# VH-VL binders against Uncharacterized protein YLR179C: the designs that were tried, part 22

Target 1, 201 residues: Uncharacterized protein YLR179C, of Saccharomyces cerevisiae (q06252)
Amino acid sequence: MSSAIVAKLNKEDIIKDTVKDLAFEILGELSVSYVDSDDIKLGNPMPMEATQAAPTIKFTPFDKSQLSAEDKLALLMTDPDAPSRTEHKWSEVCHYIITDIPVEYGPGGDIAISGKGVVRNNYIGPGPPKNSGYHRYVFFLCKQPKGADSSTFTKVENIISWGYGTPGAGAYDYIKENNLQLVGANYYMVENTTVDFNYDM
Short names: E, the ipSAE of ESMFold2; O, the ipSAE of OpenDDE; V2, 0.75 times the mean of E and O plus 0.25 times the DockQ between their complexes.

## First folded at step 12 (VH-VL; framework fv_temelimab)

Design h6 (from g4 with light chain Y49W; at its last look DockQ between E and O 0.59; V2 from the best seeds 0.00; counts 0 for: pae O 2.7 > 2)
Fold by ESMFold2, look of step 12:
Structure h6 (fold): chain C 201 residues (1-201), chain A 120 residues (1-120), chain B 106 residues (1-106)
Amino acid sequence: as target 1 above (201 residues)
Amino acid sequence: QVQLVQSGAEVKKPGSSVKVSCKASGYTFTSYYMHWVRQAPGQGLEWIGAINPNSGNTAYNQKFKGRATITADKSTSTAYMELSSLRSEDTAVYYCAKDFWGYDHGFDYWGQGTLVTVSS
Amino acid sequence: QIQLTQSPSSLSASVGDRVTITCSASSSVRYMYWYQQKPGKAPKAWIYWASNLASGVPSRFSGSGSGTDYTLTISSLQPEDFATYYCQQYHRYPLTFGGGTKVEIK
């Protein structure tokens, strides 16, 4: 299961562009769903309009023994393609950060992500520039260091380059700086094809 | 560095027209909407309209439709707002403002403002 | 047209005070945007997407809210923060602004 996820992420350059040299092991399936849509399949296109409200996010470990009740999880969402796939001066754009997500299983055996923990950065729906092509919107689920004080985690106060001030900086830098362990990933693609000044009176 | 430099102050009589310019530099002019906003003395901000400099498409606040004309000149990276049939109530500082994310995402830079005074 | 109502219209506060400004929309908006304006100057971008600080904005500022109700907060007011703050919706045309909140020295 984990090999197929990693192979697809690698084929689509998610690993090269956003994970880089982080050591990681995918420990489960990260599901992302929006109102009136199927769950996000790795890399599918989504209409921009469907992604504007925060999604439901859940994690299903392949093996529950890999997570303990003392573990805390963090969810990150990033766009490495700002302003486009070929121009990165605003990359990466931070779209969501949740920390301190408890490992607690619901009736279906999933860990609820999106309604749990502490929201550090509110969800900002995809809004790629018009005519910039598809942007990848990447979700990473991480395990926090045991006993870590999450109040000391990096504060992201500007979403452009996650506030690091260097084009291309983002999720990798946050994960590395805060000693997070990447355990799940998913992504979808959005482009902006809206007409100018859409009047919706 | 992004700059929006507007034309100088104007004094006009009622019934005449004024055309304010906004010269953009430091970014790709055609990739972002340009907005026009006014502020009467001691009052709040009021959106007039906007243009996509690439397509020439415009939108107007209905309050100004028929009196306001917004245009752009790609070759000089300059946007214009013309307001006709001026009234004393049109006395205000007129601002141009650049869209942040190309389109539909707030304003990141504002011009210095152009005072238009309409008096008899 | 979406009307934005800011509250209060003005307030007086001392350096070090916590200041809260509200903006209520007549119907739900996707995000709220905030601008700071000092006397005789153009407005400056302050907060995008309800809670994202614009470049150079001090961390004592924060934004929150969703739907119809949004808030700008200054955790510990500084002398350079005395200004008028405007909210703006960019959900439906025509774009509209709140009436402003003037923050003054007490």
Scores: ipSAE 0.295, ipTM 0.724, lowest interface PAE 2.7, mean pLDDT 89
Fold by OpenDDE, look of step 12:
Structure h6 (fold): chain C 201 residues (1-201), chain A 120 residues (1-120), chain B 106 residues (1-106)
Amino acid sequence: as target 1 above (201 residues)
Amino acid sequence: QVQLVQSGAEVKKPGSSVKVSCKASGYTFTSYYMHWVRQAPGQGLEWIGAINPNSGNTAYNQKFKGRATITADKSTSTAYMELSSLRSEDTAVYYCAKDFWGYDHGFDYWGQGTLVTVSS
Amino acid sequence: QIQLTQSPSSLSASVGDRVTITCSASSSVRYMYWYQQKPGKAPKAWIYWASNLASGVPSRFSGSGSGTDYTLTISSLQPEDFATYYCQQYHRYPLTFGGGTKVEIK
């Protein structure tokens, strides 16, 4: 399961374009679902219209012993394809950051991610430029350092390149600076092809 | 670098029409909506309408009741805003503004503005 | 249309002051934007999606809010910050702006 996830991420050049040479171990399945839509399945295309509200997210560890009740999790959402897959002058774009997510198991053995923790950056739905092709929207779940004060974490005030000022910067730098441990990932793709002047957003 | 360069100031008589141009460069013209916003002297900002330069589809503020026509020329990366049946109240600086993101988001770049003065 | 009401319409402040501008929408909006405008100049993009600073915007600026209530804050006012600020919604057409808040030198 872990190897399958990593293989898919590599196939789509997500690792290369985001977390790069970070050492990480996928510890479970990161489930992402939008209202009235199918669950995200590592790269399936989604209609832009269906992704504008914050999704429901949960994490199911392969081994519960890998996460303790004292652990806290952080969720990151990023777009490395800004303004497109071939032009990354805005890459990465930060779309979501939640920290201090408690490790609390539900009856199904999953940990609720959405609705928990502290939202550091509000959810921003995908909005790729028209005719820019598919964009990858990637979710990373990270384990926070024990005893860490998330209020001291890097503040992303500019979503372009996550405020680092360098095209391609984003999740890698945030994870490194805050000593996060990447433990889960998922992603989907969106292109802007269908809507002209949506009067009801 | 993104640039929006607008045509020069206009002086018009009531009842006439004015057509303002906005030449875009530094980005893919057809990938972003182009908006038009005006500002009367000492007043706030008012949205006029927008165009999808790729499809030619447009949206308008109904306040203008069909007086405003927005067009775009892909070959020259130029957007136009024509306002007919001009009134003194139409005296304002008119701005073109590029949509920030390809799906109905704010404006990241603005033209320098074009003053249109309507007087008898 | 969605009406945006800014408060205050104008304020006088000194360098170093904390400044807070509010924008209230007549109905809930998903996306709020802020612009800075100086006399005789075009507006400049300032805050995207309620809380994200545009390129070149100093970190003393911040934006927050959701639903119908949004806020622009300057933690420590600087000389170059004296300007008029506008909020704008991109939730529903027609797009609308707040009336503006003029930040003046005390």
Scores: ipSAE 0.215, ipTM 0.724, lowest interface PAE 2.7, mean pLDDT 92
ESMFold2 (binder alone), look of step 12: mean pLDDT 92; pTM 0.944

## First folded at step 13 (VH-VL; framework fv_temelimab)

Design i1 (from g4 with heavy chain N54D, light chain L53R; at its last look DockQ between E and O 0.76; V2 from the best seeds 0.00; counts 0 for: pae E 2.8 > 2)
Fold by OpenDDE, look of step 13:
Structure i1 (fold): chain C 201 residues (1-201), chain A 120 residues (1-120), chain B 106 residues (1-106)
Amino acid sequence: as target 1 above (201 residues)
Amino acid sequence: QVQLVQSGAEVKKPGSSVKVSCKASGYTFTSYYMHWVRQAPGQGLEWIGAINPDSGNTAYNQKFKGRATITADKSTSTAYMELSSLRSEDTAVYYCAKDFWGYDHGFDYWGQGTLVTVSS
Amino acid sequence: QIQLTQSPSSLSASVGDRVTITCSASSSVRYMYWYQQKPGKAPKAWIYYASNRASGVPSRFSGSGSGTDYTLTISSLQPEDFATYYCQQYHRYPLTFGGGTKVEIK
């Protein structure tokens, strides 16, 4: 299952465009679901309108022994296709950051991600420019360093290039700077198909 | 880099029309709405309208009651705002402003502004 | 249309002061945007999506809020921060701005 996830990420050039040469090991399945929608399945298209509220996220490890109760997790959401797949002057765009997520197993054997921890960056729903094609919206689940003080983590106050000021910067830099360990991933795609100038946005 | 360059200052008589241009560069012109905003001397900002440069669709502030016409030329990446039946109250600096995002919209770049003075 | 009321309309402060500007909407908006404008210049994008600083915006600026109430805060006012700040909603047409808050030197 781990290899399948990684293969899909590579096929979609997500690794290349985000975390690049970072060493990582997928330790489980990262489930992402929006209200009135099925779970995200590694690259399925979603209506933009359906993705504007923060999703429900959970993580199911392949092996529970890989995470201890003392571990904390961080959830990242990024868009490497800003403003498009062919123009990345704003890439990556930060859409969501949660840190200090406790490793607590529910009755189903999954770890609740959403609703837990500290929201560092509020959820921003996908909003790709019109006529920019599909954007990949990628979720990364990371393990925080043991004993780390999350208050010292990089603060992302500018969502464009995650505040690093360099096109293409984002998840790679954040993960590396804060010594995070990537352990889960999921993604979906959104294209802007909205009608012009709706009165309610 | 993104640039919005507007036409020069205008002096107009009441009852006449003015057409301000905004030439865009540094981004895909047809992928973002272009807005027009004005600011009377010493006053706040007022939204006039917007255009989708790709489709040509427009939206207007009803306050202008059809006096404002916004157009765009894709071949030159230029947006236009024409205001007719000018009155003294239309004296203001007029700005073009680019949408920041495709859904959640703010204005990330502004033109330098065009002063339009209406006086008899 | 959605009315945006900024408070205060103007304030005088000294370098180093903490400054808070509020923007109240007549109805709930998803996000609020803030702009900085200096005399004789075009507005500049300052805060996106209520709490995100635009490129080049110093860390002493912060935005917060949801629904109908939003806030722009300057933790320690600097000389270059004296300007007029505007909030703006893009939730419903027509788009509207707050009346502005002029931050003046005391």
Scores: ipSAE 0.142, ipTM 0.683, lowest interface PAE 2.0, mean pLDDT 92
Fold by ESMFold2, look of step 13:
Structure i1 (fold): chain C 201 residues (1-201), chain A 120 residues (1-120), chain B 106 residues (1-106)
Amino acid sequence: as target 1 above (201 residues)
Amino acid sequence: QVQLVQSGAEVKKPGSSVKVSCKASGYTFTSYYMHWVRQAPGQGLEWIGAINPDSGNTAYNQKFKGRATITADKSTSTAYMELSSLRSEDTAVYYCAKDFWGYDHGFDYWGQGTLVTVSS
Amino acid sequence: QIQLTQSPSSLSASVGDRVTITCSASSSVRYMYWYQQKPGKAPKAWIYYASNRASGVPSRFSGSGSGTDYTLTISSLQPEDFATYYCQQYHRYPLTFGGGTKVEIK
């Protein structure tokens, strides 16, 4: 099951663009869903207006023994395609960071990600520039290092290039700098097709 | 290196019109809305309206209904705001401002401002 | 249209003081934006998306809030922070600004 997820990520250049040379192993399914919308199906298009409120996020490990009760999880959301898929001078854009998510299983064997832990960067809904095509909105779930003091994790204070000051910097740099272990991924695509000057939304 | 360079100060009589220009550089002009905001001396900021430079579609603050006209020229990357039937209360600095991209977003760059003085 | 009420309209504080400026919206907005303006100058982008500092904004500035209630905080006021600060909503047209908060250092 993990090989299908990794193969899709590779075919769509998500590994090349955002994961690069990080060692990783996908340990489960990262579920992302929005109110009144279909579940995210690894790379599906989403209407921009449907993604503006924070989503419900859950993680279902393939095998519960892969995570222990002492583990803490971090969720990252990034857009590697700013201002477009072919130009990355403002990439990556940081859209969400949650840390210190406890490993606590619900009735279905899933872990609640959204609504748990500490929000480090508030959710910012997708908003690609007009005429920029589809942007990928990528979610990464990571295991935090055991015993790490999350107050020392990198503070992302500018969403452009995650504040690193280098075009293309983002999730890779955050994961590497804070010794996070990538264990889950999902993504969807949004383009800006909103009719100009939406007065009611 | 985004720049918004506005036309120079204007002195106008009541009842006339003024057209302020804003030349953009350093980004794709047609990908972002351009806004016009004014500030009367010693006062706060007031939104006049906006344009999508690609489509030419506009939105206006209803306070300026019938008096403000916002246009854009894609070939020169220049936006314009024309205000007609000028009154002394229209004396203000007029700014253009570029959208920051996204949904429910602010402005990332402002022009230097154009002082329009209305007096007879 | 959405009215934004800033408080206070002006304040005086000493260098090193913690300063808090509030902005209340007449109905819920997703994000608040903040601008700094010095006399005779154009406004500058200061805080995006309620809490994200623009490039070059010192770390002593922070933004917070959600829904209708937002704040801008200066943790240790410096002489160069004298300015007027404006909040802005972009949730619904017409776009509106708060009335401004003039920060005076003494």
Scores: ipSAE 0.423, ipTM 0.780, lowest interface PAE 2.8, mean pLDDT 89
ESMFold2 (binder alone), look of step 13: mean pLDDT 92; pTM 0.942

Design i2 (from g4 with heavy chain K98R G106A; at its last look DockQ between E and O 0.02; V2 from the best seeds 0.00; counts 0 for: pae E 16.8 > 2, placed apart)
Fold by ESMFold2, look of step 13:
Structure i2 (fold): chain C 201 residues (1-201), chain A 120 residues (1-120), chain B 106 residues (1-106)
Amino acid sequence: as target 1 above (201 residues)
Amino acid sequence: QVQLVQSGAEVKKPGSSVKVSCKASGYTFTSYYMHWVRQAPGQGLEWIGAINPNSGNTAYNQKFKGRATITADKSTSTAYMELSSLRSEDTAVYYCARDFWGYDHAFDYWGQGTLVTVSS
Amino acid sequence: QIQLTQSPSSLSASVGDRVTITCSASSSVRYMYWYQQKPGKAPKAWIYYASNLASGVPSRFSGSGSGTDYTLTISSLQPEDFATYYCQQYHRYPLTFGGGTKVEIK
């Protein structure tokens, strides 16, 4: 299962565009669900209007022993395709950051991600420019360093390029700067053919 | 295009140490774990340990912990394995091998091997 | 640590024969990997995730199994298939290999 996840991410250039040269191992299944919609499945299209409220997010490890009760997790959501898949002037756009998510298993053997931890950047639903084609909306789940003081994690005050000021900067730079370990990923695609958003980007 | 080129054969005396190098080219060095595996003459494969070249984190077979040291130099794309307190049973071909991280955990590229002979 | 036991340790078979080698793990593993090694050369990835053939591996090879019991099968042995085959687990550190199965052609 982890090999199929990585293969799909590679085929869609997600690793090249967002993970770059980070070494990582997918340790489980990251589930993302929106109200009255099917769960996301690696790269499926989603209606923009169904993605505007924060989703339910869960993580099911392949092997519980790879996470300890003392670990804390971080969730990142990014759009590497701003303003479009072929023009990355504003990439990456930060859509969600949650830190300090405890490793606590529910009855089904999953870890609740949404509704736990500390929201560092509020959820911003997909809002791709009208007629810019499909954008990839990528979720990364990371393990925080043991004993990390999350108050020292990078503050993302501008969602454009995650505030780093360099086109293409985003989740990779945040993961690297804060010594996070990438352990889960999922993504979906959204296009917008109907709504003009007034960007000042 | 991907290549792993190891340092040359060595002859060592018992009680000494050896440091084998593995220079990577043709890929992003920090995106893949590097493993060290040895094979004694006429014997099977034995895992020594691994390094994540991006973080510097290592894992060791406990059999070698305290004797084996695995390091990586990001600037030269080179991994190293040092084995100390050598014994005659450490005579083997030592391989570096790249690990495609994720579900494709096959060691997909291997170095040519470095024969280390411990004698006398 | 997880011990892998391969059977047989060696075998001799004729071109065209069906060959089966087995790998038994001391505890359940998610997936098994297989390598082919020819004399004087480094091992080559052969089968990953129990049943997926590596690039360039002939379709006469197959892998199967789950849990503790895995097999590599050659449906019609060819002269170029003589080699030693190793199973390997990547479920838990330390990573371990089976003892190898040497396949010889009569």
Scores: ipSAE 0.006, ipTM 0.433, lowest interface PAE 16.8, mean pLDDT 85
Fold by OpenDDE, look of step 13:
Structure i2 (fold): chain C 201 residues (1-201), chain A 120 residues (1-120), chain B 106 residues (1-106)
Amino acid sequence: as target 1 above (201 residues)
Amino acid sequence: QVQLVQSGAEVKKPGSSVKVSCKASGYTFTSYYMHWVRQAPGQGLEWIGAINPNSGNTAYNQKFKGRATITADKSTSTAYMELSSLRSEDTAVYYCARDFWGYDHAFDYWGQGTLVTVSS
Amino acid sequence: QIQLTQSPSSLSASVGDRVTITCSASSSVRYMYWYQQKPGKAPKAWIYYASNLASGVPSRFSGSGSGTDYTLTISSLQPEDFATYYCQQYHRYPLTFGGGTKVEIK
């Protein structure tokens, strides 16, 4: 399952465009679901309207022994296609950051991600520019360093290039700077097909 | 780089019309909404309307009751705002502003402004 | 239309002061933005989505809020910060701005 996830991410150039040459190991399945929608399945298209409220997120490790109760997790959401797949002058756009998520298993063996931890960057729903084609919206789940103080983590105040000021900057830099370990990922795609001036914001 | 260059200052009489232009460059003109905002001397900002240059669709502040007409010429990457039946209260600096439709929805680039003075 | 009321309309402060500007909406808005304007210049986008600083905006600026109440804060006022600040909603048409808050030097 880990290899399948990585293969899909590579096929869609997500690794290339975001975390690049970072060493990582997928340790489980990252489930993302929006109200009145099926769970996200690694790259399925979603209506923009359906993705404007923060999703429910959970993580199911392949092996529970890989995460201890003392571990904390961080959730990142990013868009590498800003303003489009062919123009990345605003890439990446930061859409969501949660840190200090406790490793607590539910009855089903999953770890609740949403609703836990500290929201560092509020959720911003997908909003690709009109006529810019499909954008990839990527979720990364990371393991925080043991004993780390998340209050010292990089503050992303500018969502454009995650505040690094360099096109293409974002998740890679954040993960490296804060010594995070990537352990889960999921993504979906959105295209702006709204009618002029009729979109209900 | 993105640039919005507006036409020069105008002096108009009451009852006449004015048409301000905004030439865009440095980006795909048809990919972003263009808004018009005005500011009377010493006053705040007031939204007039907007256009999707690609489709030609427009939205207006009903306060202007049809006096404002916003158009766009794709061939020249130029947006226009025409205001008819001018009155003294229409004296203001008029701005065009690009809408970063999507992630920000903010007006990220502005023209330099066009002063329109309405006086007898 | 959604009316935005800023408070105060003007304030005098000194360099180093903490400054807080509020924007109250007549109804709940999802998308609030802030602009900075200096005399004789066009407004500049300053804060996106209530709390995200625009490119080039110093970290001493911050934004917060939800629903009907939003705030722009300057933790330590600097000489270049004296300007007029406007909130703007992009929740529904017609788009509307607050009346502005002029930050003047004391």
Scores: ipSAE 0.037, ipTM 0.616, lowest interface PAE 4.4, mean pLDDT 91
ESMFold2 (binder alone), look of step 13: mean pLDDT 91; pTM 0.939

Design i3 (at its last look DockQ between E and O 0.61; V2 from the best seeds 0.00; counts 0 for: pae O 4.7 > 2)
Fold by ESMFold2, look of step 13:
Structure i3 (fold): chain C 201 residues (1-201), chain A 119 residues (1-119), chain B 106 residues (1-106)
Amino acid sequence: as target 1 above (201 residues)
Amino acid sequence: QVQLVQSGAEVKKPGSSVKVSCKASGYTFTSYYMHWVRQAPGQGLEWIGAINPNSGNTAYNQKFKGRATITADKSTSTAYMELSSLRSEDTAVYYCAKDFWGYDHFDYWGQGTLVTVSS
Amino acid sequence: QIQLTQSPSSLSASVGDRVTITCSASSSVRYMYWYQQKPGKAPKAWIYYASNLASGVPSRFSGSGSGTDYTLTISSLQPEDFATYYCQQYHRYPLTFGGGTKVEIK
């Protein structure tokens, strides 16, 4: 099942553009859901309006032994396509960072990601520029190093290039710098089709 | 380097009109809304309206509808705001401001144009 | 229209003080934006999406809040921070600003 996830990520260049040379092992299914919307199905288009409130995020390991009870998880959300798929001067844009998510299984056997842990960067819904085409909005779930002091993790004080000051910098640099282990991924696509000056709505 | 350069200060009589220009450089002019905001002396900021330079579509604060006209010239990367039927309370510094994304914060502002309405 | 009520309208503080400025919206907004303005100058983008510092803004500034209630905090006031701060919503047209908070030297 992990092969199918990796194959889809490769088809849309998620691996090439955002994971690069990180070693990774997909250990489960990262579920992302918005109110009154189908679950994200690896790269499906989403209406921009449906993605503006923070989603429900859950992780279902393929095998419970893949995570220990003392592990902590981090969720990252990034747009590698700012301002467009072909122009990257603001890439990547940081949309969400949650750290210190406990490995705790709910009644359905999944781990609640959203609503847990420590929000380091508040959710910012997709807002691609008009006429920029579809942007990929990529979620990465990572395992934190055992016993890590998350207060020392990189502070992302500017969402543009995750504050690294280098076009194209983002999730890769954050994962590498903080010794995170990538264990789950999902993504969807959004384009801005709103009418100009949506007055009083 | 993003720059918004506005036309110079103006002194106008009540009942006349003024047209302020804002020349943009250092970015793709048609990719972002251009806004107009004013500030009366010693007072706060008031949004007048905006234009999408790509489409020509406009939006106005209802307080100025019928008096304010916002236009853009793609070929010169210049936005304009014209305010007619001027009154003394229209005395203010007028700013153009670029948004960051077509519905985001204002990341760059012009230097301001003082318009004084007096007899 | 979404009305933004900014408090206080002015304050007097000493270098080193912690300063908190509030902005309350008449209805829920998705994000609040903050601008710094010095006399005779255009406003500058300061905080966007409620809590993200614009480029070049010192880390002593922070923003927080959601829904209707937002704050800008300066943890240790510096001489260059004496200015007027405005909140702004870009949730619904017409765009509106708070009335401003002038931070003055005590």
Scores: ipSAE 0.375, ipTM 0.772, lowest interface PAE 2.8, mean pLDDT 89
Fold by OpenDDE, look of step 13:
Structure i3 (fold): chain C 201 residues (1-201), chain A 119 residues (1-119), chain B 106 residues (1-106)
Amino acid sequence: as target 1 above (201 residues)
Amino acid sequence: QVQLVQSGAEVKKPGSSVKVSCKASGYTFTSYYMHWVRQAPGQGLEWIGAINPNSGNTAYNQKFKGRATITADKSTSTAYMELSSLRSEDTAVYYCAKDFWGYDHFDYWGQGTLVTVSS
Amino acid sequence: QIQLTQSPSSLSASVGDRVTITCSASSSVRYMYWYQQKPGKAPKAWIYYASNLASGVPSRFSGSGSGTDYTLTISSLQPEDFATYYCQQYHRYPLTFGGGTKVEIK
């Protein structure tokens, strides 16, 4: 399962465009679901209007022994296709950051991600430019360093290039700067197909 | 670098028309709406309308009751706003503004064009 | 159309003061935006999607809110912050702005 996830991410150039040469190990399945929609399945297209409210997110480790009750998790959401797949002058765009998510298993054996921890950056629904094609919206789940104080983590005050001021900067830099360990990922795609001046948020 | 350069100041008589231009550069002109906003002296901001430069579709503030016409020339990456039947109350600085992403907040603005209507 | 009411319309404050500006909408809106404008200049994007700072905006600025009530806050007012601030909604057309809040030096 881990290899399948990584293979899909590579096929879609997500690794190349976001976390790059960062060492990571996928430890489970990251479930992302929006209201009145099926669970996200590694790259399925979603209507823009269906993704404007914060999703429900859960994590199911392949092996529970890989995460300790003392561990904390961080959830990142990013768009590497800003303003488009061929023009990345705004990439990456930060869409969501949650830190200090406790490792607590529910009755089903999954860890609740959404609704837990501290929201550092509020959820921003996909809003790709008109006629810019599909954008990849990527979720990364990370393990925080043991004993880390998330209040000292990098503050993303500008969602464009995650505030780093360099096109293409984002998740890679945030993960490295804060010594996070990437352990889960999921993504879907959205394009702006709204009729001119008819979209009501 | 994104730039919006507007035409120069205008002095008009009541009943006449004015056409302000906004030349865009530094981004894909047809991928973002171009909006027009005006500001009377000492007053707030008022949205006039917008255009999708790619399709030519437009939206207007009904307050102007058809007096405003927004157009775009893709070949020159230039948007236009024409206001007819001018009255003294139309005296204002007129701005073009590019929207951001797929949502209509304005990340870049023109320098503004003063239109003075007086007899 | 959606009416946006800013409060106050003007305020006087000193350097170092905490400043709070509110924007109330006549109906629930999504994605409220704020602009800063100085005399003789075009407005500048300042806060978007309620709480995200535009490029170049200092961290002493913050935004919050949802539904009908939104707030812009300056934690410690600086000399360069004296300006007029406008809220703007993106929920439906026509787009509308608040009346503005002028932050003046006391």
Scores: ipSAE 0.037, ipTM 0.631, lowest interface PAE 4.7, mean pLDDT 92
ESMFold2 (binder alone), look of step 13: mean pLDDT 93; pTM 0.942

